# Designs tried in a protein design chat: VH-VL binders against q9lj97. Part 8

Target 1, 262 residues: q9lj97
Amino acid sequence: MSQEEQPKRPQEPVTYGDVFEVSGELADKPIAPEDANMMQAAETRVFGHTQKGGAAAVMQSAATANKRGGFVHPGDTTDLAAERGVTVAQTDVPGARVTTEFVGGQVVGQYVEPRPVATAAAMEAEVVGLSLQSAITIGEALEATVQTAGNKPVDQSDAAAIQAAEVRACGTNVIAPGGIAASAQSAANHNATIDRDEDKIKLIDVLAGATGKLAADKAVTRQDAEGVVSAELRNNPNLSTHPGGVAASITAAARLNERADI

## First folded at step 2 (VH-VL)

Design R10 (framework fv_recibokibart)
Fold by ESMFold2-Fast, scan of step 2:
Structure R10 (fold): chain C 262 residues (1-262), chain A 121 residues (1-121), chain B 108 residues (1-108)
Amino acid sequence: as target 1 above (262 residues)
Amino acid sequence: QVQLVQSGAEVKKPGASVKVSCKASGYTFTSYYMHWAKQAPGQGLEWIGWINPSGGSTNYNQKFQGRVTMTRDTSISTAYMELSRLRSDDTAVYYCARGGYSTWYNPFDYWGQGTLVTVSS
Amino acid sequence: QIVLTQSPGTLSLSPGERATLSCRASQSVSSSYLHWYQQKPGQAPRLWIYGASSRATGIPDRFSGSGSGTDFTLTISRLEPEDFATYYCQQYGSSPYTFGQGTKLEIK
């Protein structure tokens, strides 16, 4: 990472790829002032204030340097940030709260905050889980979505993300009849006919017990997370992922699994 | 124990209106959609529409649009279906059935016993 | 609207025999939204199979559902006297929700 964050020579813009582990067209884009403002607003909504060492601070610094160099102007926004959004998502896992920050559907920041274990049952579950399995599974990540987005009405974006997750968990291109993806698609179709959000089927109705509803399960990988993020992003009318939603939970799980392998 | 109990048989003249009730018990009335279906003598089932008992929103099969009205009373956990401008081909058994919210596949998992509506001149 | 065509309209069999009931959709229906109901004379329909293949609570294991796309089947491996009834398939994939015409199982 240090080598990829090397200081730019004078007169060269600071791009996303210079300071974050991102790929594709986003990597070559100079970080723009409005991108940084959007991230700051997202962090404030999630944390109640801008966090020290967060992506917003890095982006503000880069955008300021780019303005001084004449590469961007106040009010400029990167096309990808405008089209696909700037998002901060939180996921609660046993013993930790994971916060993941996105620009254009790609991860630009992640933070793990240790959380006290409140109950003896939770402690026993963690000890058993650690002895038998240290990796977070796709089913477990889907269940974690209930914690932050359980009361969200199910839409086509959620259904697409859940379908990608089930296909990856089972290693097939066929959705199980009566499975979790089929349930999510049914919920999204039903909700499209409903006028009031309060009356719609919620994510908790679909994702509760997800681990038991999958025909097969597996540890979440980075590739799994990228597939789920892509599915949610392209099926959302605003071309963005939901904070604390399915893509956010799967991404958090992938990141924790990468660290556990060390 | 989930139960749906419908009102008794009705005999109406052409041009009249009929209002059938469906009283729910054994579950949270506002958490599940209520559907209505028609079954003419010796015929199959035909979906009429649904009502969301929470907000009162409705969706009707276009075949019945303009003649059917679905309502509910949450204080007594009762859904109603009113069919107006009755004609002889409206003679049928009308069923209420539970579906929708808090189920995965939206099958009609519990049905009322049916209400026979006879339209005769 | 999606039209569901059931065949045969009437199936005359004896107890102990195998019954196969067909439901064909005019366009593709997700298996999760294809349900089967049993109805006896003078009674309300009862949910029998949901999501094409899942038995409802209390339904005997001699009943099985299968199929995908446009072709769905309800199979009764060994008919018992109480199984003689009319069976309806239903789709919940798109409004208006529709039922098949029904297949009447009658004793030979």
Scores: ipSAE 0.000, ipTM 0.391, lowest interface PAE 18.0, mean pLDDT 80

Design R11 (framework fv_recibokibart)
Fold by ESMFold2-Fast, scan of step 2:
Structure R11 (fold): chain C 262 residues (1-262), chain A 119 residues (1-119), chain B 108 residues (1-108)
Amino acid sequence: as target 1 above (262 residues)
Amino acid sequence: QVQLVQSGAEVKKPGASVKVSCKASGYTFTSYYMHWAKQAPGQGLEWIGWINPSGGSTNYNQKFQGRVTMTRDTSISTAYMELSRLRSDDTAVYYCARPRWELSYFDYWGQGTLVTVSS
Amino acid sequence: QIVLTQSPGTLSLSPGERATLSCRASQSVSSSYLHWYQQKPGQAPRLWIYGASSRATGIPDRFSGSGSGTDFTLTISRLEPEDFATYYCQQYGSSPYTFGQGTKLEIK
């Protein structure tokens, strides 16, 4: 590097766990410049500018300190940010708009704005007869989850599985701002603050019409199923998948597509 | 079915280098990190480091920093660990292991590679 | 670095007896990142208990794990001959990730 290093008292990098309430592998990671740039871009897309006091500002400050300390280089990206993305999601719930910021599937910022009560309208059917000779897509597998687990409250495990599904469907390293995965993550975080299960946002609220909500779609492969199962397991305290849940539906689709020689 | 198959036993002189391979099958190689651990004769396990097979980034235990290099070849789903400037106390069985992502328990292990360092 | 100290180093028991194995951390470790492995001579370690208390697939219900903070325990309610092996605890809460030195279960 072109940076002039001086012999001085060793400093430790500023990690995600030093500035955010995150756990696991992410907590130990030095905040990297490209992570901060991705968050700034996501905030700009959602807010029209970098949010004052938001995660991007904190991450830029930390990344700058880490560059000065020689712990990271310009252009470096944390593996978890590259693997699972950096995103900002907005979800409208009765009485409020919730904006949640994520790195690697974990919350690094959340803002609640009081709003007039939104009308909760039932989604009308999006029904297209399935061809028995067609491969099942990721969007179709997500919609199938509504039939098997539609009334399940969205938790962090569901949100992680949906994020993995969207990333694989779209072939991107970040989830779409305001997309299905962002909505699921926002719902999971909101539900963590709700006392009664009947008042929580359900999987049907997020996954109905999933095929139309994804920016891109593709036939489910075994590799897609492995990624989705891993995401759901990793984010579940019991290290299990929900019967009939997202991972189960994606896995069933992969098995059917493989048998059909697609 | 997930399998991690390591290269065979090696005998090296002090000061030499050794490169151990770990070939993965039965899962998407780039979707999981690969870790390496050392077990000296009659002793416990010691973590060496990890590699992200997707981007090739690595993280090493400070005890091995400067002597260990981890690489991978995604075309053949194989991870490598090279240990340089070998000493007698590097005599050990070396394991590759696959973690579950964020909770990071090692659900699959290679069979181990015995590296003997002697004159 | 978090040091994991296992005790006893060697535990000599007979089949049918109860075994209690301890793992103490030098610093607090989230129970979600405390795991146990079984290893027999000439074999790779095998995942046994993950997240302090969850049995891995295929592990008999006579095995149970418990603990939080700095104190963790692996209990075998009624030893079978195949249970005699070395057990290692491991933390993944903080880098560098570390293992205990092991507790060896011996017959007699």
Scores: ipSAE 0.000, ipTM 0.400, lowest interface PAE 16.8, mean pLDDT 79

Design T01 (framework fv_traxivitug)
Fold by ESMFold2-Fast, scan of step 2:
Structure T01 (fold): chain C 262 residues (1-262), chain A 121 residues (1-121), chain B 107 residues (1-107)
Amino acid sequence: as target 1 above (262 residues)
Amino acid sequence: QVQLVESGGTLVQPGGSLRLSCAASGFTFSSYWMTWVRQAPGKGLEWVANIKQDGSEKYYVDSVRGRFTISRDNAKNSLFLQMNSLRPEDTAVYFCARVRYTSGYTYFDYWGQGTLVTVSS
Amino acid sequence: QSVLTQPPSVSVAPGKTARITCGGDNIGSKSVHWYQQKPGQAPILVVYDDSDRPSGIPERFSGSNSGNTATLTISRVEAGDEADYYCQVWDSSSDHVFGGGTKVTVL
């Protein structure tokens, strides 16, 4: 055996599940060159350029490795990307701008950006020499989940994450009767008895207006995110979090708050 | 608090084998990719291998491929590196580290103290 | 050798600013992470995703990344900042790639 004869290539393809928090059929698919090109085009339409550290850059790198390894060929497109599309969407919610990147209907990137209150003009008019940036609250992060996973049926993992979020927002060890966590728990229990996913209660049914439904709210911290992630993981049979779900939204909010405020 | 503790480093003859262990605590071990990074005496850091959360995927630097095997036991919160056909150039402090990723870019947020492997006659 | 190029050493006076560069072809299209390693100790993450700081890392540590050069900047340098600093990127062909390291000496 000679090291010079050993191929300098990945032994296995880089799949969507290797680089993104995705599930099901998409997770096992090697990232294809045209998938990456479609994401780059979508990011350019929304941002005016390919976003650094966004899904397009990751997908281009993975597709290049997969071409070098012989797992995909130039011009190849994953059937899920061709059928369901590759999209980037921006939605403004109270206190934040939510940017979500999708492949085949699944989230491959989610960025919850604090709503900037400081522009050159605004600082001149309202705040002289002081930059104000709204910290993303637990309620706002829960509302952002509606944009990224609103159509997901509520399960016990979601209910546990929402309960952890409410407890942390309110600073108590009990959930409010008829509150958001109680609604999520009820939805999860109801959904366990329903056969068809389209008939189940969705995250949007529970999380819409979350900021107004919480008895108290607070800026998301790293510790809040760790608690919510832990709750979602412990209540999931596969010990994973849902892409674009509650834990993902709270984690994104904590990260952005640290970047802006710490 | 997150803690990683390596063990198993010792003096080994060229051509020999050695198994390194890393004990993890303070976090949900099964939710993270894990990595081994080494550092030869007086030299810089070199990535060695990484392993997916469920152990289904493993990647290696070219110089150790076929000789080293990374593995994990999620029930015991343990990471392993089986090192075979050891060479003098494998002499290094071996660190285990927790892998984080954002948008597919990966970095190491917590590291163990390292365990010294010396390959010499 | 290493794909990422760092100067082998940087000398800086206390209270001044140290700048450690990490050169790589089109490195501005990648996310760069920085580690601090003191003699006999494990590396510690000081900057990730080009410019983000972990909790507990003082604000005098900052990062930037554009074109072919990433930079770690340490303002108001203290004696305790004397260490080796490594940049790191993820590359699809080589996985994790580290720079050769820069020894920062505070004189």
Scores: ipSAE 0.000, ipTM 0.391, lowest interface PAE 18.9, mean pLDDT 79

Design T02 (framework fv_traxivitug)
Fold by ESMFold2-Fast, scan of step 2:
Structure T02 (fold): chain C 262 residues (1-262), chain A 118 residues (1-118), chain B 107 residues (1-107)
Amino acid sequence: as target 1 above (262 residues)
Amino acid sequence: QVQLVESGGTLVQPGGSLRLSCAASGFTFSNYWMTWVRQAPGKGLEWVANINQDGSEKYYVDSVRGRFTISRDNAKNSLFLQMNSLRPEDTAVYFCARHYGSRYFDYWGQGTLVTVSS
Amino acid sequence: QSVLTQPPSVSVAPGKTARITCGGDNIGSKSVHWYQQKPGQAPILVVYYDSDRPSGIPERFSGSNSGNTATLTISRVEAGDEADYYCQVWDSSTYVVFGGGTKVTVL
């Protein structure tokens, strides 16, 4: 066709802040095609398909509009997505599976999948959790990681996430000597020299009893979760968080605290 | 009032040996990783060796592996660096530093000068 | 082995902002720590884990780390900030790696 009329172009780019509850530098960034591709890959890895109504679908739509508007090009990646990653993390809690989607350490999607309570023990744990009515603390979220990733060898990303969690729990920039963060870093350094996975120090060895090992504790907030996620992402060679790991558990706790009645 | 005080630096002939000490005070020494970092005259910082809380893990920069041995005595709040087969390029101020196990060094000693020269 | 590249020197006027870069392949995926060393003195930690400050370090010191460049920023520079600054990372194969250092001169 020799038509000179073009399809209507968006007058402004679709930014992260236009479609997600994000803040800071990320909020003003146009959603780029490779950001969307990375999220689609992450969703496929975790769910086995692109999640219906998930962040990947939203991002693909936004990136397509931005390409049509001339704000981004097919190979473009947002600096924050390239540098801090695009990830999907899952945490299993009594009665639910919580899945959280991140870009640049900030939450862009979250799903709570209710699950039937199959055993008497699981049912009892769920009832205890519901009756407690207390906000989940940083220490409690770290202990919950034992259930979802306790047998994972401690690596550099785990140690960074645990340090961010301890600093946020205690409200200081100084790590406690002999605390959980120091223990996690020691474990990560040790594991770097070990060839056999079964001989490595595991997350359960560091995080069991975390509430008792922290000098102070606090209810997990969204800001706490974002800081922990960012630390884990920055210290992982693949710029990703571990499914069911520290970042996933802290994020699940923040989300559950937001849903609870005050 | 965390204090780290290095000692033992002196002039040594090439091929010689020297033992450096670092006396720690003001904190629970046994809870921390410790490190030696050196700085040649007019040059930048170069990490030398790390040791974990109980001395079971030790790491070295390639150029000193097999020649230097890092050790600690927690009962005496002391860190050591045994240097053997010294070379002129080992000439440097050697700093003792405290390591939280978080990959950074929060407190440093004043350093002790080792000169390897004929 | 990983190499961290810093400019050898940075000159800044009092009250202005100094920026010291630390370049490394995919350094944004690592935690970067920064040290200040004055002539004849031991280094001191000024920024750790990219952007956190130890107790006693003025808020004029800040850090960032993304892509292939980490940056130490000193705002409202004072004569007392004149020093050598070093970036540092951890690597599982080479362990502790320091940048070559940047001499900050306040003129």
Scores: ipSAE 0.000, ipTM 0.378, lowest interface PAE 20.2, mean pLDDT 80

Design T03 (framework fv_traxivitug)
Fold by ESMFold2-Fast, scan of step 2:
Structure T03 (fold): chain C 262 residues (1-262), chain A 121 residues (1-121), chain B 107 residues (1-107)
Amino acid sequence: as target 1 above (262 residues)
Amino acid sequence: QVQLVESGGTLVQPGGSLRLSCAASGFTFSSYWMTWVRQAPGKGLEWVANIKQDGSEKYYVDSVRGRFTISRDNAKNSLFLQMNSLRPEDTAVYFCARYTVKYGDYTLDYWGQGTLVTVSS
Amino acid sequence: QSVLTQPPSVSVAPGKTARITCGGDNIGSKSVHWYQQKPGQAPILVVYDDSDRPSGIPERFSGSNSGNTATLTISRVEAGDEADYYCQVWDSSSDHVFGGGTKVTVL
């Protein structure tokens, strides 16, 4: 007469849209086991452990439920995760560290951690902060990349991200001749022929003064960040973004603009 | 893989009736708005009708309102278009499409192959 | 108000850039989507929300939208890009509204 408890089989898969604020094709995808494993690996590389209550934990729970329900199988990966990657991008901005988690170029998690500053530096930052009350622009975010990844050799993923950023900043469908994106493409092509990293053109050589080099500029939106992230991911052999790179900087800017909203 | 398969298109006399079906697979059908779009031979795309996830809201292009009825059966992953009082100008390939509202505006991200309806005497 | 104007045809040589315009009053305030339809086939979504691409659509496809004109740009055109292209917006009075379509011919 003893009966063991048996959980009811789920009637519907747990999709990305059920647990995250994502849109488009990704929102309707059942969370697959390898998607969750990729996020867990990415969080472990960035944090040294799986973040409690983070995207990896949510995805592992959903993937386990989906396996139990028969909607996915061990080793399954969603097409979007395979094509555009599962990444964790981390960047340091004045007063905070911003960590953003992506699946298929869309944000599934964000963490903002306050960072200590020296008293003198904090007072100077407040004076500068009066000019920073306006939203962070695409050009400003590109310049911030100089601080986080200025010594990185320019590659095709950087060039693609910079092109996406310029197109969005200027509201055009083509890059300007002799503009920042054209310079980044030239640098990436040149660097592909150079063996020694020290001899390669760096991000600082392209992005320094970006705000003054763009024909037009605009406040960074979440949509701008997603477009830039997607461009960087699709042009990287490992389908990942550089933690302190262009996509990370644009993402941090979008997040800070949302937080600054009155 | 998302798939939408239309059926039911045939030759019909003016004033006749016809019911089109669309079989959906590879996604949670009950979570999406669905739409019918038609294309007259050699012409462009024309929206016909939309239906909300639970069937509670239905919208039609003016030229078919009162003559066409869109419906769905979520248990069977099926979308339908009941066409009454058919006119020669209703001659078209009828496409079933998945309608997403998760963006700021509506987008048709997957389409079926279409089914041809010819209204002629 | 709910009319979208596209050129009937665009001819382009392989490897060159094709640009397809979609004109509409204050279209820059709306999200524009673009569909590709090859002869005898169903349309497929190639650009959504003005400039974003679905999975599997090559980077050669890009979009922009401002003022009264949205544009689909196909760079480094290939023979396989020959198709009809339609723009589409959502409107509260007309639901989704399609442009008349542009036939892209690759020489």
Scores: ipSAE 0.000, ipTM 0.350, lowest interface PAE 23.2, mean pLDDT 79

Design T04 (framework fv_traxivitug)
Fold by ESMFold2-Fast, scan of step 2:
Structure T04 (fold): chain C 262 residues (1-262), chain A 119 residues (1-119), chain B 107 residues (1-107)
Amino acid sequence: as target 1 above (262 residues)
Amino acid sequence: QVQLVESGGTLVQPGGSLRLSCAASGFTFSSYWMTWVRQAPGKGLEWVANIKQDGSEKYYVDSVRGRFTISRDNAKNSLFLQMNSLRPEDTAVYFCARFGSYRYAFDYWGQGTLVTVSS
Amino acid sequence: QSVLTQPPSVSVAPGKTARITCGGDNIGSKSVHWYQQKPGQAPILVVYDDSDRPSGIPERFSGSNSGNTATLTISRVEAGDEADYYCQVWDSSSDHVFGGGTKVTVL
């Protein structure tokens, strides 16, 4: 070895599957320091602080233990966190505000903030419990992004995610002329020539009224979310999704619809 | 269509200084981390320095820290490596490389420029 | 990671399979990339992110990565595959680390 202290005896690392309800490849991965840092940054961007008892705190603790055990090094990132991102999304739905935390497209934390029913009509809708009335649509998820990331300058990552959302909503592989995806692509192209962030076109300028701008709409599925996440990641230089952005909102909607379908 | 072209390599005396340049074309230069990698004659590849898209973060291998400075000019699609206090062991072909597509692989490399540090 | 260990050389007959290993402590938790370098030429990326191939790289090239060993596999080897091959990981504590390289000779 080096002339430094000898390494500690091998133990098993703390993996994602040890502390979260995740599956597949991610479940077997040791939680790495950069994964935890990305989650802490995402929570801070959405909430203005790290959530106590949230995913970031759990991940920081696990990553610290893994560093002490010699299984990971400072700055290490797991494959899926680097490739598919670490995100925190807030989505407003009937009766609740939902905050969902993701690593590699899988949920590692979810917090529901209930809201009182305001009217008799809303109460009747709840009692009837029709799936079509409770399901969150792609247009509704896009509008929710206005609340979580409305002031974000539109970039190519956003434009790609919005295009994926529109083609899924409409069931076609061609974007509508003058539609929401065309507007997002135009905004991203324009913003690429602008130096000052305050002078750039924002997500609110594109996504406000999204439900009315889509030619067709549908309930968000897991397949829809995977496609939108993939589109946003492929067009981001850091291979991450924006906290509270389009991919995050579509993914939160898919998770809520999945739970409602049961 | 992606091209990286290095220049500036030459014979220099120990203790001397040299500036390498890399001209990038065929991609949006400002969207990628850029890297210098070197290879001593008959030896393997050794990473030298990284620079973030906007130049805000710079990283160096320990043996060159404090002697080498990586920089970029996004308006001119150019990457630079300022080398000071050169040592014989810095003799190598210096490659310019791009990373940041998938998990920061070096997906495109220049042909390299030879730096010889000898008296 | 401090060191990535590759065998110095591998000899393989045309049409057979060459396997090049890259050893590193807990390398399976990192993304491994593989580069091909022919004499006097720049390296070319042949496998990235453990197992993916860039456009233009033949399907004969494949990769795997688990535990303490990553492997580059070249199936149905051709004379043109003769080159030096390097593994590489990005570990921001050590930044980029390259293996020592493996010379593949096609007999």
Scores: ipSAE 0.000, ipTM 0.372, lowest interface PAE 21.8, mean pLDDT 79

Design T05 (framework fv_traxivitug)
Fold by ESMFold2-Fast, scan of step 2:
Structure T05 (fold): chain C 262 residues (1-262), chain A 122 residues (1-122), chain B 107 residues (1-107)
Amino acid sequence: as target 1 above (262 residues)
Amino acid sequence: QVQLVESGGTLVQPGGSLRLSCAASGFTFSNYWMTWVRQAPGKGLEWVANINQDGSEKYYVDSVRGRFTISRDNAKNSLFLQMNSLRPEDTAVYFCAREGIYYGSWSPFDYWGQGTLVTVSS
Amino acid sequence: QSVLTQPPSVSVAPGKTARITCGGDNIGSKSVHWYQQKPGQAPILVVYYDSDRPSGIPERFSGSNSGNTATLTISRVEAGDEADYYCQVWDSSTYVVFGGGTKVTVL
């Protein structure tokens, strides 16, 4: 995010109490990805899009940070959100429409609309702006892999996944000389000649600063994730993806972005 | 090109036994949880059993526990379902399906075989 | 007792939107997968993890999941979408739970 990750001092999870005025057990809970997805779905149902500056955007950002920190996993749900729900209630009062957002029965957002005629153009502009702000890019997803698998020795499946990611980010069918894909391929080839894992080049050595090393970047789409997953699978002798690896990070980003862009 | 092909379905009398097979190709079979799902004529889908990569973990729907045994032979890329003490209500098309690994927990069944019909009748 | 409730049938005109609901206690806390099955064929995965689509599935298929209801939405319906649709979740006590299925008829 805004700060460099420190391996010796693991980051603290972003809790509900860190971003919302909530109390009790909920305040101490790390915001989970499915909590955020539930709120995003509820906002989309009520507003036709995720609300600009709303709870869903805050929760998606927090859940993404928490996934990068290893505190939560894709599909995880806070017990309180699961037990008491994530809801958006809309009430018309004289002169205004009041929309209140709840997690576990506690208010995390409230909007008062004086009932002006909302144009489709204005709503589309807000959706585009929100998508641009909250969307996770390919470079950001690659950097997130450092958090979950940074110490993994680079192998051929990693190199293939990174190549697919770079090609998709840049919109080209060739990798950049000296770019991250070329570095990953070099690392995989070098590691094949090394006996001790401790002496091998690790994913962190290749993916740190990936956003700055890509010639171009873009929001991760489901098609991007499928391409990266396919590349990693086809180049792994066991036809599998590494837990917390490149394919997993790109897939998580695509899942979050897909909900935000509805 | 992932393919799953079931075989072994036939007519069996109540109380009889039958072994179903599923031949897998186009992926590294030993890395995936595998499942059996059945569908009675004109009815919906019902999960039957699943098995982990090396066969050390097996889970069953309550109605078949103790009667059915799921197993696999990774060297032959094959999944099996041994069905004992068959009942008329076990009549169904039995599908072999792969549990995807892309997202980890709560994975979808991303590839299915064509199914094999088991009829339990006198 | 984990059970998923789907309407037995939905009728929709070509070019219109079909919505298939999947009701379950606290289903919004679970990831929902959707399968399409045509007569005499195996099911195919059309939506997974609530809203994601496999390669080859048209973008007019979409999903949502919150509270006690998950929904599969098929916009701009075509004759070829006529099929049975099943929702599915994982449950800690019963493992795999399928909805009863919804027959979509394109009239």
Scores: ipSAE 0.000, ipTM 0.387, lowest interface PAE 16.2, mean pLDDT 79

